# Designs tried in a protein design chat: VH-VL binders against Ubiquinone biosynthesis protein COQ4 homolog, mitochondrial (COQ4). Part 39

Target 1, 235 residues: Ubiquinone biosynthesis protein COQ4 homolog, mitochondrial (COQ4), of Homo sapiens (Human) (q9y3a0)
Amino acid sequence: SDGAGPLYSHHLPTSPLQKGLLAAGSAAMALYNPYRHDMVAVLGETTGHRTLKVLRDQMRRDPEGAQILQERPRISTSTLDLGKLQSLPEGSLGREYLRFLDVNRVSPDTRAPTRFVDDEELAYVIQRYREVHDMLHTLLGMPTNILGEIVVKWFEAVQTGLPMCILGAFFGPIRLGAQSLQVLVSELIPWAVQNGRRAPCVLNLYYERRWEQSLRALREELGITAPPMHVQGLA
Short names: E, the ipSAE of ESMFold2; O, the ipSAE of OpenDDE; V2, 0.75 times the mean of E and O plus 0.25 times the DockQ between their complexes.

## First folded at step 19 (VH-VL; framework fv_recaticimab)

Design j5 (from u1 with heavy chain N103H; at its last look DockQ between E and O 0.68; V2 from the best seeds 0.68)
Fold by ESMFold2, look of step 19:
Order: sequence, then C-alpha cells, then structure tokens
Structure j5 (fold): chain C 235 residues (1-235), chain A 122 residues (1-122), chain B 112 residues (1-112)
Amino acid sequence: as target 1 above (235 residues)
Amino acid sequence: QVQLVQSGAEVKKPGASVKVSCKASGYTFTDYYMHWVRQAPGQGLEWMGYINPNSGGTKYAQNFQDRVTMTRDTSISTAYMELSRLRSDDTAVYYCAREGKTHYYWGYFDYWGQGTTVTVSS
Amino acid sequence: DIVMSQSPSSLSASVGDRVTITCKSSQSVLYSRNNKNYLAWYQQKPGKSPKLLIYWASTRESGVPDRFSGSGSGTDFTLTISSLQPEDFATYYCQQYYSWYTFGQGTKLEIK
C-alpha cells in the first residue's frame, strides 16, 4: 500500500492501482445496477480528483463558499432539528425540504462516509455535494424515481463536471420506458441543462442559514425555472 | 430586547491566559454568529474572529490564530473567548458582538457587549 | 485580507456643519449575486461600546437619526452627517464584511 495513515475519519488510503481497480469495478457495477448507490459513491471518490479541485477552488473565491469550506457544515439526521423545520412557514425551504423527504420516503443521511479521497478538503467537498443532493431535488422539483434522478444528474453534470454525474446522465436512461425517454430527451434534458448553466454553483449556498427563506424566492434568486411537467408518476 | 453582558475586568501577568464570557439574552442564541473584537488603549477596533453557536464552527483572524479559542455553551446562551500566552500588548477592551441576520446571508454587527478590560502587566 | 483605509484620521467641526468621512477598501465589497455592498459604519462614544449606524453601505439602522447617511459603491464609501449635533462627537469606523471582517482605523470627530 502507499504506507500513509488516515487523513480523516473513515479514510482508507489506497494506491493509484487500487484506485483504478475500485473505479473500474464500481463503474461496472453501477452500469449493471444503477441503484447501487454505494458503488456510485466509490466511483465518485476514486475518479474526478481534478474536477473536485476546480470545484474547491471556485468555492474559495466565493465569499459564501469560503465560509462553507471554513465551517464544514453537515446536513444529516444528527444535525437537523426536524421539529424546528416542521414549524417553519409553508413554502419555506426547510418546510419544502421536509415535504420532499416525506413524499419520497427518503432520509437526509448519506449512505456511507467518504473513504477514498486522499485530500481532507476535497473529501469534504464531495461529502457536502452528496448531502446537498436532496436540496437539488427540492430546488428542481424532482422526485427520487429513475427519471427524476436522471434529470438531477444532468443538472449536476453541467454544474460540477464530476465524472460520476456525467456517466449517470448519459447512461442512466438505459432502464427508462419509451414514454419517459421521449419526455427526458425532448423536454427535461434541455430544461436541466439551461438551469444548470444559468444558476450559480449550488455548492456556494449555505442552506443552513436559509431554512426560513421562501423556496419560490430562492428559485428566483438562483434563476431556476419551474420544470416543464411533474415527473412523480413517470418512470 | 437583545442584551450581551460580558464578564468583569481582568488583570493578568504575561504568559497567562484569560477567558472572557458573553451572555446573550432576548433572542435565540444559536441563530446568530458571535464575534469578538478588541480595542487597545487609544487604538482602533481589531476583529479577532467568530463562532457559529449552532455548530461550534469558528474562524480566527490570522494575528490570533495560534493563541485564541472561541467556544460556547448553548444551554446558558454564553459565548467564550480565551486568549493564551498573554503579552503586555494584549492589554485592551474586548467586546463580543452579534452578527445580524441579513436576508439569509452573513452580516454586520448589530449588538455589542459592554466590553471587558483585560490588563496584562508584570 | 481586505484592507480598509479611512480619511481623515481626525476632524473638528461646528454644530450645524456638514461632515464627510471617507472609507476605501483594497478590493470591491460589492457582491454581484445580490448587488449589495458589504460595508457598515459604527459610532463609538468615549468609554462606550460601538453602535451600528449604517449597513449595506447606505441603509440606516433603526433609531439612527436621519442626519446620518452613507453612500458609495465598490471600493469608495462616504459617511455624511448633514447637520452636526453636539452628541455626534465620537470616533467613527467603517467595516467590510464581504470577505471575512476588517475595520478601518477610525476617524475621531470633535465638535468645536
């Protein structure tokens, strides 16, 4: 092995050969079963080091992004006060986030901690993006079904350039039905790409300061338009 | 009715440490960042750093990075600033200041404590 | 670090005068995402803690008399007292809060 000890909690130091094997294996498994979210996480951690540096550097240049990098906030069941979020006004970011979690039967927790990134700051950046992922579903109005996830992946690919997002965006559709595929190509991809280009980097948003903000006002601030249709019943 | 009440004056010798407290009332303590600012006799204001009382996250000014620690106790709505390895040029009034909420971004200092005089002399 | 420079360091004026204090930052404090200047002004009377006067470069804090106004954008900012009153003798500080936090060195205002 490379002989280096852990750089952060849960870190598993790996050699370049080990990273190549993990990247290849996780890519193959994610293509075979795109619902293996643990394999998508391994793929993201073992690839994309250069684009993580670009994302980190642009966060440093943004005043809000710099505060996030300094303070290292986390979005998880252990850090959220669900009772406080439930008490917020209807239509607020926090209240709509809870509605998203409830309607889609999901949790804010990540499935696994970051393990295979050999730089502590870059490990935080990818961990933060995973935790922000459900915020993207809330901002874009996308459910966690296959179609909704692919649409979010297109937005993420435009925003981040991460290899895992690009691969998910291009290869995720292999399991879609004909109706969903037609809608995806004709309406949802153009919408996701346009919004991904227009909006500022969503990693530069300190969501924990914004729970009380109207979701409508936040979308206007970011330049995010309403989706062309509801995708809840489509798969 | 926002109030920030600081601990009393301190006299210390060089090399010692001092811990100044700032007790907040009249608002939700964990919703607002707390800053520390000092002022040497006859001098201007010098920002020392902040703490996010909800998470405990901090940022320290470079001049104090190796000597200052900022903490809080959310159960009693109190922030603390500890300055170690005191020197005679650390003689100053130390203020706590609350960062106001500004449309979901960071902000300016809207309320200040009364100040705590720390004197460092042999 | 954004450096803040105030002018003048000291100023004497009479009651009723218009007083102008300037503040210059080494970098722009205008945040393009919300079009706000992250600049505040504080007043400190002798023996007292500072008091907020103006934020966002030009917005007056509640309870601050209308004779206090702020102007400027980007790197150049001005605090104006339109009709000086006896209680306005104090030291005035500008502060940027765009990228971390920095104060100007202060301007001491004496009433003649």
Scores: ipSAE 0.718, ipTM 0.885, lowest interface PAE 1.2, mean pLDDT 87
Fold by OpenDDE, look of step 19:
Formats: C-alpha cells, sequence, structure tokens
Structure j5 (fold): chain C 235 residues (1-235), chain A 122 residues (1-122), chain B 112 residues (1-112)
C-alpha cells in the first residue's frame, strides 16, 4: 500500500469505502441539522468529485478562471487587507462585503478547510467555492438567515451543479413555515434560478481585483437583479 | 505619470544568473500585474511571465519555468526578474510591462520599461 | 497555447499609403462574458520599447492617432493605417491575452 502522502494541507487520504461512509454519515447529519456546515462540507467533498472536474474544466477555459486556478487566491482574514477595504467608497464590493461580514457576524475564516478531495486542484476549486459563498451573499443581497441561505443555495446549485447545493436547496425548506415556504416557492426560488442561469460562472470572478468596483455595477455586469423582497424580514 | 524604470545593462557569463529590476512610479504598484517580456536581437517579443505584486503570485511561460524567478518589493514599488543558468541565446533586451485594465478586465500591456540589455558571452 | 500568426512579415510602403497588417489566432480570443476580443497591437521603433496602439481589438490607446484602427473578431484581426506618416515606419506586433500571453512574429514596415 504505497502510502501516498497528503496532496495538500489538511488533506486526509481516504479509501473509497471510507468516502462512502463519510458521505452517508454526513448526508444524514446534514439532513438532520442543516446548520452543520461541517457536515455539508464533508458531503460536498465526498460526492462532488465529478462536478468539481466539470467546474475546474470550465474555469480553465475562462481567461479569468484560468488565472484564478493558477494563482490560487484565498479569501481569509490573513489575505484580506481590511484597512484597504474599509477605506473604499460606500457601495463598493469591498466595503459592502465588509458590511455583510459585520452585520451578519461572520468571518471569512469560518470556512472549513478541504480534506477529502484527492486532487489538489479540485481541492482548491471547492475551497474557492466555500470562500466565495459569503461574496455571493453580498452579490445577491441575501442575509444569512434560513431563507437567505436557501436562496443562495439555489443560486449555487444552478451555477455549480454541486450535489450538496442541490440537496441543500431542496431540503432547506423543510423547516420553514407555510408563509415563508410560499414566498420561497413563488418568488425567491424563481428569482434565484433565473439569476443563476443568467449570470456567468461566479467562480470565474477574481473578486480580489474588483474591491473598488461598485456593487451595483458588478450586479449589472453579471445580470443579477434586485431580490423581489426584503428577505431579512421573513426570517 | 506612470513610469517604469529598469536597471542598467548586464554582461554575464554562461551559467551565471542575472537579476533585472523594474521600479514603478505614478500609480499604486500593488494594483497592477507586472509582466516581463524579452526580445532577442532582431527577433520578436517573447512573454516570460508575470507577478501579482499584491499577493506575490506568479505565472511563468513554459520555456522559462525552471530558470526564471519573479519577485517584488512593495516597499519600493520594484519588481525583479532573475534568470538563472544563462546561455548565449538568453542575450536579449528584457522589458517590464504593466498590465492594463478596462472596466476591471485585464490583459494588455499599457506601459513598458525602457528595457535592459543582457549580454551572455563566454 | 494560442499561436499568433502575423502577416506579412515585412512590407514596404510610401507616405500616404493605406497599410493593412493581419493577425490570426489559432483559437478564438473572443470572451463570451464581456464580448471583447483579447487582442492588442503594439508599435516598436528601433532601439525603443513597444508602444500600445490598440487593445480589445479595436480600441485606440490614448494619444494614438486616428489613422490607426483595429478590426476583427474571433480569430482574424487587422491593423490598418489609413494614411501612412513618416513616423509610422516601425515594427508592429499583435498580441493575444485571452489564454496567457503570446505575440505575433511582427511586421516590419519599411519605407519604399
Amino acid sequence: as target 1 above (235 residues)
Amino acid sequence: QVQLVQSGAEVKKPGASVKVSCKASGYTFTDYYMHWVRQAPGQGLEWMGYINPNSGGTKYAQNFQDRVTMTRDTSISTAYMELSRLRSDDTAVYYCAREGKTHYYWGYFDYWGQGTTVTVSS
Amino acid sequence: DIVMSQSPSSLSASVGDRVTITCKSSQSVLYSRNNKNYLAWYQQKPGKSPKLLIYWASTRESGVPDRFSGSGSGTDFTLTISSLQPEDFATYYCQQYYSWYTFGQGTKLEIK
């Protein structure tokens, strides 16, 4: 058993059987508690291999995506110049992102490192997906409440095709009240799907080079429309 | 005004290394990628690679991947290109060039250094 | 790697002439997201650094005379000088920056 060492930092080599068990276990846990982001992450890593290849290949064919794959930019507290972002004009991507983090009390460092992907480049793709998640909240104007998360998951599902996104999108609503569910199905899901289909692959955006860009301008560029309602009031 | 000022001419022996500097002024150094392009005597332009001055990320052309190292010093807005294991065919003018942008799309080289002549002779 | 094929390698012309230089890419350099062609044209005079003339296939750089124009899309591109001036005798290069960076072989424009 030629003990192939870790391919990247935090890589945990696993057998197919182990991966299967992890997938099953994480799926069960994620269904039981959708707020277990760690389980969702495990599920994504263990089930997303084929989809990640497709995403990678798509990124390779995109000028900006190829550059991202080459340079491997990271979004973390250690990589972000928070002072710079704070100095940016109101309405800029950078400032709005910071505002999002503050208002929702989230940190870029809350994202779990990739562990169970047996390809270094694909491991980065899924890591980039995770780190861009909060940026998508910013882009879509979605809060981190249940409805906001579901909307973002629907958008991500359409954009990436990742099984975990699809599952999250479908099972997320199970805990919603009737009124929230109605709004979700009648307005928010269609909006997310439409925008997800219309927008280019959001993983091919080099966000770190666009901090100064107006969020409005970026939304316009991507074809992202304003959400149909204030999602913050429905949680 | 944007200016890229390169270091002076170099004469090296085969097998040696050369390090060329490019000092940028008139703009925020870390906001733009810096590229290196060389031109052998009487020949065309050859892209060597780039550096992201903010992150330090680099991409090298395949022909140079094992011999070239690009670095930067942000404190003095200076990019460096080091080419090792020099050969006679490395004799060329070496240029630094800034990558320009339009509406946050990048790619063309809008400003160039004056060039640095590197001569490799036995 | 995208290969850039520039033609002709050299041409002779007189002041006042219309000059056309062609550049062909081995792959399309049209980006679907922004509908821009990732192609630039440079002018280089002897002993001088290259100068940007055209970017995005058809946009003139600031300070570039109106007699210079770029056209084309996808894989076929053209640089046109409508009326050649004495200062236009130089070597011209096309460049793609869609997939990394590659230059054409260059076209030397000489006085007839």
Scores: ipSAE 0.649, ipTM 0.862, lowest interface PAE 1.1, mean pLDDT 93
ESMFold2 (binder alone), look of step 19: mean pLDDT 93; pTM 0.943

Design j6 (from u1 with heavy chain S55T; at its last read DockQ between E and O 0.87; V2 from the best seeds 0.87)
Fold by OpenDDE, fold request of step 23:
Structure j6 (fold): chain C 235 residues (1-235), chain A 122 residues (1-122), chain B 112 residues (1-112)
Amino acid sequence: as target 1 above (235 residues)
Amino acid sequence: QVQLVQSGAEVKKPGASVKVSCKASGYTFTDYYMHWVRQAPGQGLEWMGYINPNTGGTKYAQNFQDRVTMTRDTSISTAYMELSRLRSDDTAVYYCAREGKTNYYWGYFDYWGQGTTVTVSS
Amino acid sequence: DIVMSQSPSSLSASVGDRVTITCKSSQSVLYSRNNKNYLAWYQQKPGKSPKLLIYWASTRESGVPDRFSGSGSGTDFTLTISSLQPEDFATYYCQQYYSWYTFGQGTKLEIK
């Protein structure tokens, strides 16, 4: 350790060597078991520093991104007004997000705290990335099965350039059957890449101020098209 | 229908603090940012900062970063701006203003309070 | 910070005149995501609060007379009053809200 105190809550100062070891270990573990979200998180934090700076700088230049960086909104069970979301119209971002959480049995509280990013603001950026992940599932209409996760990772990889996303996107398909792989390569990856390139940086969306917005309208605004039909029928 | 009603005029001595209130009505208070803008006598408008009434998140202008505190009471739809360590050059009319929106994009100030005159004199 | 520069600082005109006020931003306030200019115009009469006239550079606020119009994009903006009315003598401010919030120094429109 460099002898510096923690820069933020849960910050664990690490040397470059330690980060390298963590990156290698977490990568190996994440490849072995992709469901080890904690290892994916470690990999993201230890490899993402340069990319996070780029993302941060982009956010600073964006009107909403700047506000997000200033206000540091969090997406968790404690910050979400679930009653409000439940009361929103069908098809709204908030209602559809809530439905996503329910249908997929996902909690926003499952996100690991940032630990290995040696910059407080960048630590928030990667935390925000994690917390909007489920929002991206909602936005893209992707389930939390393996195929859906891979599609979201491809989208995220294109949007953020984060090494962990790139790695996840490329190595995610390793355990897919032939049919799933064929659909992934022929339809889903091209769709994810195209939408990822077309859409503005999704980290610059202040989602918490858009709960009432029609999900359809938001997709249209962002240039996100309907996903291919095969996304629900495979792996 | 939207109204912003501010507290009355204040006279303060240098070094003192002043807290101005802004009561909002006619809309959902937590859905709109509240800004504070001041205007010294014969001068232009100066943005001081904003508060997100939903979260309590704030942004202050650099000139006020160390002296201004913006708060809100959602139960009574009221925003507060406290300015400390008052100086003579803080003599101004202070306005609260609601940030408007169009299709979930924000920024302009669509409604203003009537203003609160704060006079700082020895 | 984005600096807003208005011109002129003061202007004398007569009822019925066409009046033009310009505002320049030190940086572009055009947002690529929605293709909107984050610029507003306000009117302030003596002893009164500012009143929103124009937002998104060219959209009139509800209740604002048609004689008021906003134009421009990027860094150069204009407020135009096509035919000045007696009630239009006031101070006008431009504002950017792209990168936080900054006002122009104001333009005082006086009766000639």
Scores: ipSAE 0.924, ipTM 0.966, lowest interface PAE 0.5, mean pLDDT 94
Fold by ESMFold2, fold request of step 23:
Structure j6 (fold): chain C 235 residues (1-235), chain A 122 residues (1-122), chain B 112 residues (1-112)
Amino acid sequence: as target 1 above (235 residues)
Amino acid sequence: QVQLVQSGAEVKKPGASVKVSCKASGYTFTDYYMHWVRQAPGQGLEWMGYINPNTGGTKYAQNFQDRVTMTRDTSISTAYMELSRLRSDDTAVYYCAREGKTNYYWGYFDYWGQGTTVTVSS
Amino acid sequence: DIVMSQSPSSLSASVGDRVTITCKSSQSVLYSRNNKNYLAWYQQKPGKSPKLLIYWASTRESGVPDRFSGSGSGTDFTLTISSLQPEDFATYYCQQYYSWYTFGQGTKLEIK
């Protein structure tokens, strides 16, 4: 590329104009089809620079966050010991994460690599956020259907301020039926916002050091309450 | 019982390198971080860095960043600290120490090796 | 970087005395998520490795005599030996583990 050159594996340097065009195009495509996770990723990478700096800075000040930034742990098929996770007790974080992957037919490797962030450390932060996103589904008890994703986006918007989370939270509901929209507005958004404000920053949790921890105990530590209803049938 | 057994005393000349080993037993080696702490004669404790034995991830204290390398061999439950470009003021006892944890929080050092004396002279 | 300061640097006391050693950090070591102070105390006898006495500022390690106690919060911490014994001759170190790891310079306790 013209100018900066690669800063990390898979980096695609882009100009501010190119970032603007990618942001606009990816936002339009993500609103058109919310399941275009690749477009959500492009949107996050091209619009989040200042917010990623804020997140990185607060991680540096946190005991666990600083270790995460230093050690750069990854949650992927190559780094996870799936046999160990399967051997954990029912209700442990690791076991429930594995169940989430199975039930929703996803893997930790389904996320595209970070490409458009022009700072190596911030590229790790957004990459970690994507890996943690599935952990948030486990922690919040939310499925990957459109309603569950919107609820998680509200939580993330409150926690992170990332533009892609704010856009997903406000514009995602356009695809919902009237019943789901009523439940979302009256029950699920208030719950997600309350928990997003109460819980500490979830990027400051070193999940790889606590797979054995009871999910119930972890929720209590974070101040995360049970969802007001089961979302699986409402999508 | 948890034990950390370190390699024997070393005498080195300035400019050389030293590699100290720390053999762990009595627990699952990859479940606990390993730290290195040194103590110059008549002086206090100085933290040098740690290694995550599960991943190999490290953090070094700033004043050692250019000269220290910490590694591990999980097959023999052994951590290593190598200090290069030795000076006379690197003469010290070098300890390995295991990082303890309580209910998924960590940071204190619950078990210590016996220490390895490294003398740098001449 | 968090700097740890101990006082006094040395102390002489008699068997049976109540002894207090102070440790101050340049920044708070209290973590709001778990409400714990990330501070430990170690005892080092001459010619031996350090031994953990207290962690989380006030939790006594297993096998440590009841006469040892830790207190304090935030930036100011104390180690108290309620009834000094002859085997307590040692140097005592505090250590913070909130932001990386640093030790106090040590307090040498001599038994009169």
Scores: ipSAE 0.837, ipTM 0.936, lowest interface PAE 0.7, mean pLDDT 90
ESMFold2, look of step 19: ipSAE 0.742; ipTM 0.890
ESMFold2 (binder alone), look of step 19: mean pLDDT 92; pTM 0.944
OpenDDE, look of step 19: ipSAE 0.762; ipTM 0.890
ESMFold2, look of step 21: ipSAE 0.808; ipTM 0.928
ESMFold2 (binder alone), look of step 21: mean pLDDT 92; pTM 0.939
OpenDDE, look of step 21: ipSAE 0.691; ipTM 0.877
ESMFold2, fold request of step 23: ipSAE 0.822, 0.816; ipTM 0.930, 0.932
ESMFold2 (binder alone), fold request of step 23: mean pLDDT 92, 93, 92; pTM 0.939, 0.944, 0.943
OpenDDE, fold request of step 23: ipSAE 0.923, 0.922; ipTM 0.966, 0.966
ESMFold2, last read: ipSAE 0.821, 0.760, 0.743; ipTM 0.930, 0.906, 0.898
ESMFold2 (binder alone), last read: mean pLDDT 92, 92, 93; pTM 0.939, 0.941, 0.942
OpenDDE, last read: ipSAE 0.921, 0.922, 0.923; ipTM 0.965, 0.966, 0.966

## First folded at step 20 (VH-VL; framework fv_recaticimab)

Design i1 (from u1 with heavy chain K101Y; at its last look DockQ between E and O 0.74; V2 from the best seeds 0.00; counts 0 for: pae O 7.8 > 2)
Fold by ESMFold2, look of step 20:
Structure i1 (fold): chain C 235 residues (1-235), chain A 122 residues (1-122), chain B 112 residues (1-112)
Amino acid sequence: as target 1 above (235 residues)
Amino acid sequence: QVQLVQSGAEVKKPGASVKVSCKASGYTFTDYYMHWVRQAPGQGLEWMGYINPNSGGTKYAQNFQDRVTMTRDTSISTAYMELSRLRSDDTAVYYCAREGYTNYYWGYFDYWGQGTTVTVSS
Amino acid sequence: DIVMSQSPSSLSASVGDRVTITCKSSQSVLYSRNNKNYLAWYQQKPGKSPKLLIYWASTRESGVPDRFSGSGSGTDFTLTISSLQPEDFATYYCQQYYSWYTFGQGTKLEIK
């Protein structure tokens, strides 16, 4: 409607005013129902332009990040060989990723396609971030309940600086009960921030070339420590 | 065990195209990237690009970006490099080279084909 | 583009000599995540395809004699042949794989 044409599949061109309205609406809806992953996606796409440029430039300078930007790998039902992943050794990245999907009843395709980013390369960066988000749950050992998502958002906020991650990290705790809030503030946030600062940028890992890698070995390489407690029991 | 066997020598006129093949054996073809490197007579090695045989994804060196196409056929474990609009300075030996992969890191070339001589004669 | 410069361009040495070939990159090829230098060395004998000698700057490929060693970090690298043998007559290339792929111009080693 504003006269801008599509730049990639699924692209919906929008004006700055339309982006502002989408950002406000999606923020409100995501706070109301954190499981509206489509609204979280809209928020990220409408608020992150400067930060996406910074992330893209960081990826370009990294050996693996540059290959990811060049080859544009995807993590989706159409690109994954689930049979191969199921055959991998216990404790491998691919096997643990499948366990995460099964236990939390999600699929790689539950994330909406990128629609509102007006640059094709930056649209790939936010799409890759969404697909990597489930890898971060696996790497950090965090479930998809509200507390687990907030902890991952704190890690992501430190790693990426994306406004949606900062907002989720800062305002997500409003919906927590007192017990979960105390654990979050005293134990989980310090752990997430420390690991986020210490670990290299997790967008620069080519996960599709390392499904067979031991998750323990990968965590050690990244400097990611065990969480201070099991979050699943605090849901 | 690992072997890369390339197609035979080619003689071409300027403006033509050449397509060199590289048949891999002794390993899982789709697990390792394939690179192409050329060497003009009396000159050093020049990287041309790679293909990811699993996905078909490619990267070409800037000097070749508009003239080179790299493809593969996974059913016969074969990579291809096609260079179009040939010039006399494209006369060279063209090598395929497998990218090594150890402990989930990569980038060096551990096995090379025997080379294919392409002569572009005015 | 990371430019790789080798020195010397040509070198004559006798059997038994210790030979050193240097390679300098225009930018660091040390990757902080894994603490590896993305630098390889190749040997090419006349009429033959190149052969990998060293990768990660200092790791010897299987079957390469232990008289070949690599050293250096960041931007400055060396290939050393501790006791030159007649079969070591060849051209040697360094190659970076930190930012895409670039070869040095080569060092021709002639046995005198």
Scores: ipSAE 0.729, ipTM 0.895, lowest interface PAE 1.5, mean pLDDT 88
Fold by OpenDDE, look of step 20:
Structure i1 (fold): chain C 235 residues (1-235), chain A 122 residues (1-122), chain B 112 residues (1-112)
Amino acid sequence: as target 1 above (235 residues)
Amino acid sequence: QVQLVQSGAEVKKPGASVKVSCKASGYTFTDYYMHWVRQAPGQGLEWMGYINPNSGGTKYAQNFQDRVTMTRDTSISTAYMELSRLRSDDTAVYYCAREGYTNYYWGYFDYWGQGTTVTVSS
Amino acid sequence: DIVMSQSPSSLSASVGDRVTITCKSSQSVLYSRNNKNYLAWYQQKPGKSPKLLIYWASTRESGVPDRFSGSGSGTDFTLTISSLQPEDFATYYCQQYYSWYTFGQGTKLEIK
């Protein structure tokens, strides 16, 4: 591959053959161990090119999405004003997001950087998708247990059409017990699909401009219904 | 009360640069986008661009992309617009304007500065 | 870019008159997600900065008299002054903020 320099920070130029090998390898590993987030990320980057174009185009057609693409906001510990978020009212998006991070012991910085997307703008789109993931947990009221993750993946699959989301949604349930599987199929998946179809594209939300907004009001705005309360009990 | 106070009138020569300031008060400066709009004598309003005071992110209108620089100093709640390579047709009143929102939908300009007259003459 | 076209460019009227100003956009400024028209009206008096009158095509800004009203949807919008007052003689501008920001050319309202 003629030495085209990196298109963005952390970009690793790869040949089609290399991408194919990475896709195959990461798919195998992700199937073997779905908790390998790094493999899921590689799979998403190597297989999602066409879908990412569609998402990007969708964002360009949306006023807020276009602004996001232009300004390239990031969600990380370095970009978040945690003090501001902590000072916000209870029930606000910002406070609930912080609560989510605390309760689930996750950090915005845990998201892997994009490496294998050969377009700078598309690389940002997938990065934004990753960084918004925890926000979707907050928005949907889903924990980071296996059921919660599957629900969010189904929602994301419906919203984005990303192959990695689809695969995650389908293969996630393989390790579930009978009772959990029943609830997943009968209640949680239909809920996720319905809300995913009803809600506008969540990548077009400028979350950083809505920290003060009531989470409840935001859910109402997006047409997101109350999350199933039994999700945590079955995990 | 929300107020936007701009710097005083400027007289510049062609080829020079001008930097206009806009000091905000009465609200949290970093929570609202700041826009710049100019108006040539006897002409309409022309949008120049905006800055997100929180992130420093900017968007410039195509006609100004190579000549305008918008910055901010959050410590003093002040936005700046610098226009370089001035021409006679840059003679105008320059306004800063806050982008307002309703129910967290943004877009309209709810508060304006008093304007800064910039005259470019040889 | 969305082009905004106002009509008329100027008009003369008397105190007490009903005045109508129209604004057309080159494409729809109705956002399907929230069903809002991304259109505003501004008033500008000589030597003063613009003042927001109407936003979302029909919502009056706080402190704006009831005689001012905005209507329309999609590509066609109207600003109406039901009974013109002496302080209403000014230049009026429409603005779209659906896709970036563009203004109409303005309508100058003069005393007859």
Scores: ipSAE 0.019, ipTM 0.552, lowest interface PAE 7.8, mean pLDDT 89
ESMFold2 (binder alone), look of step 20: mean pLDDT 92; pTM 0.940

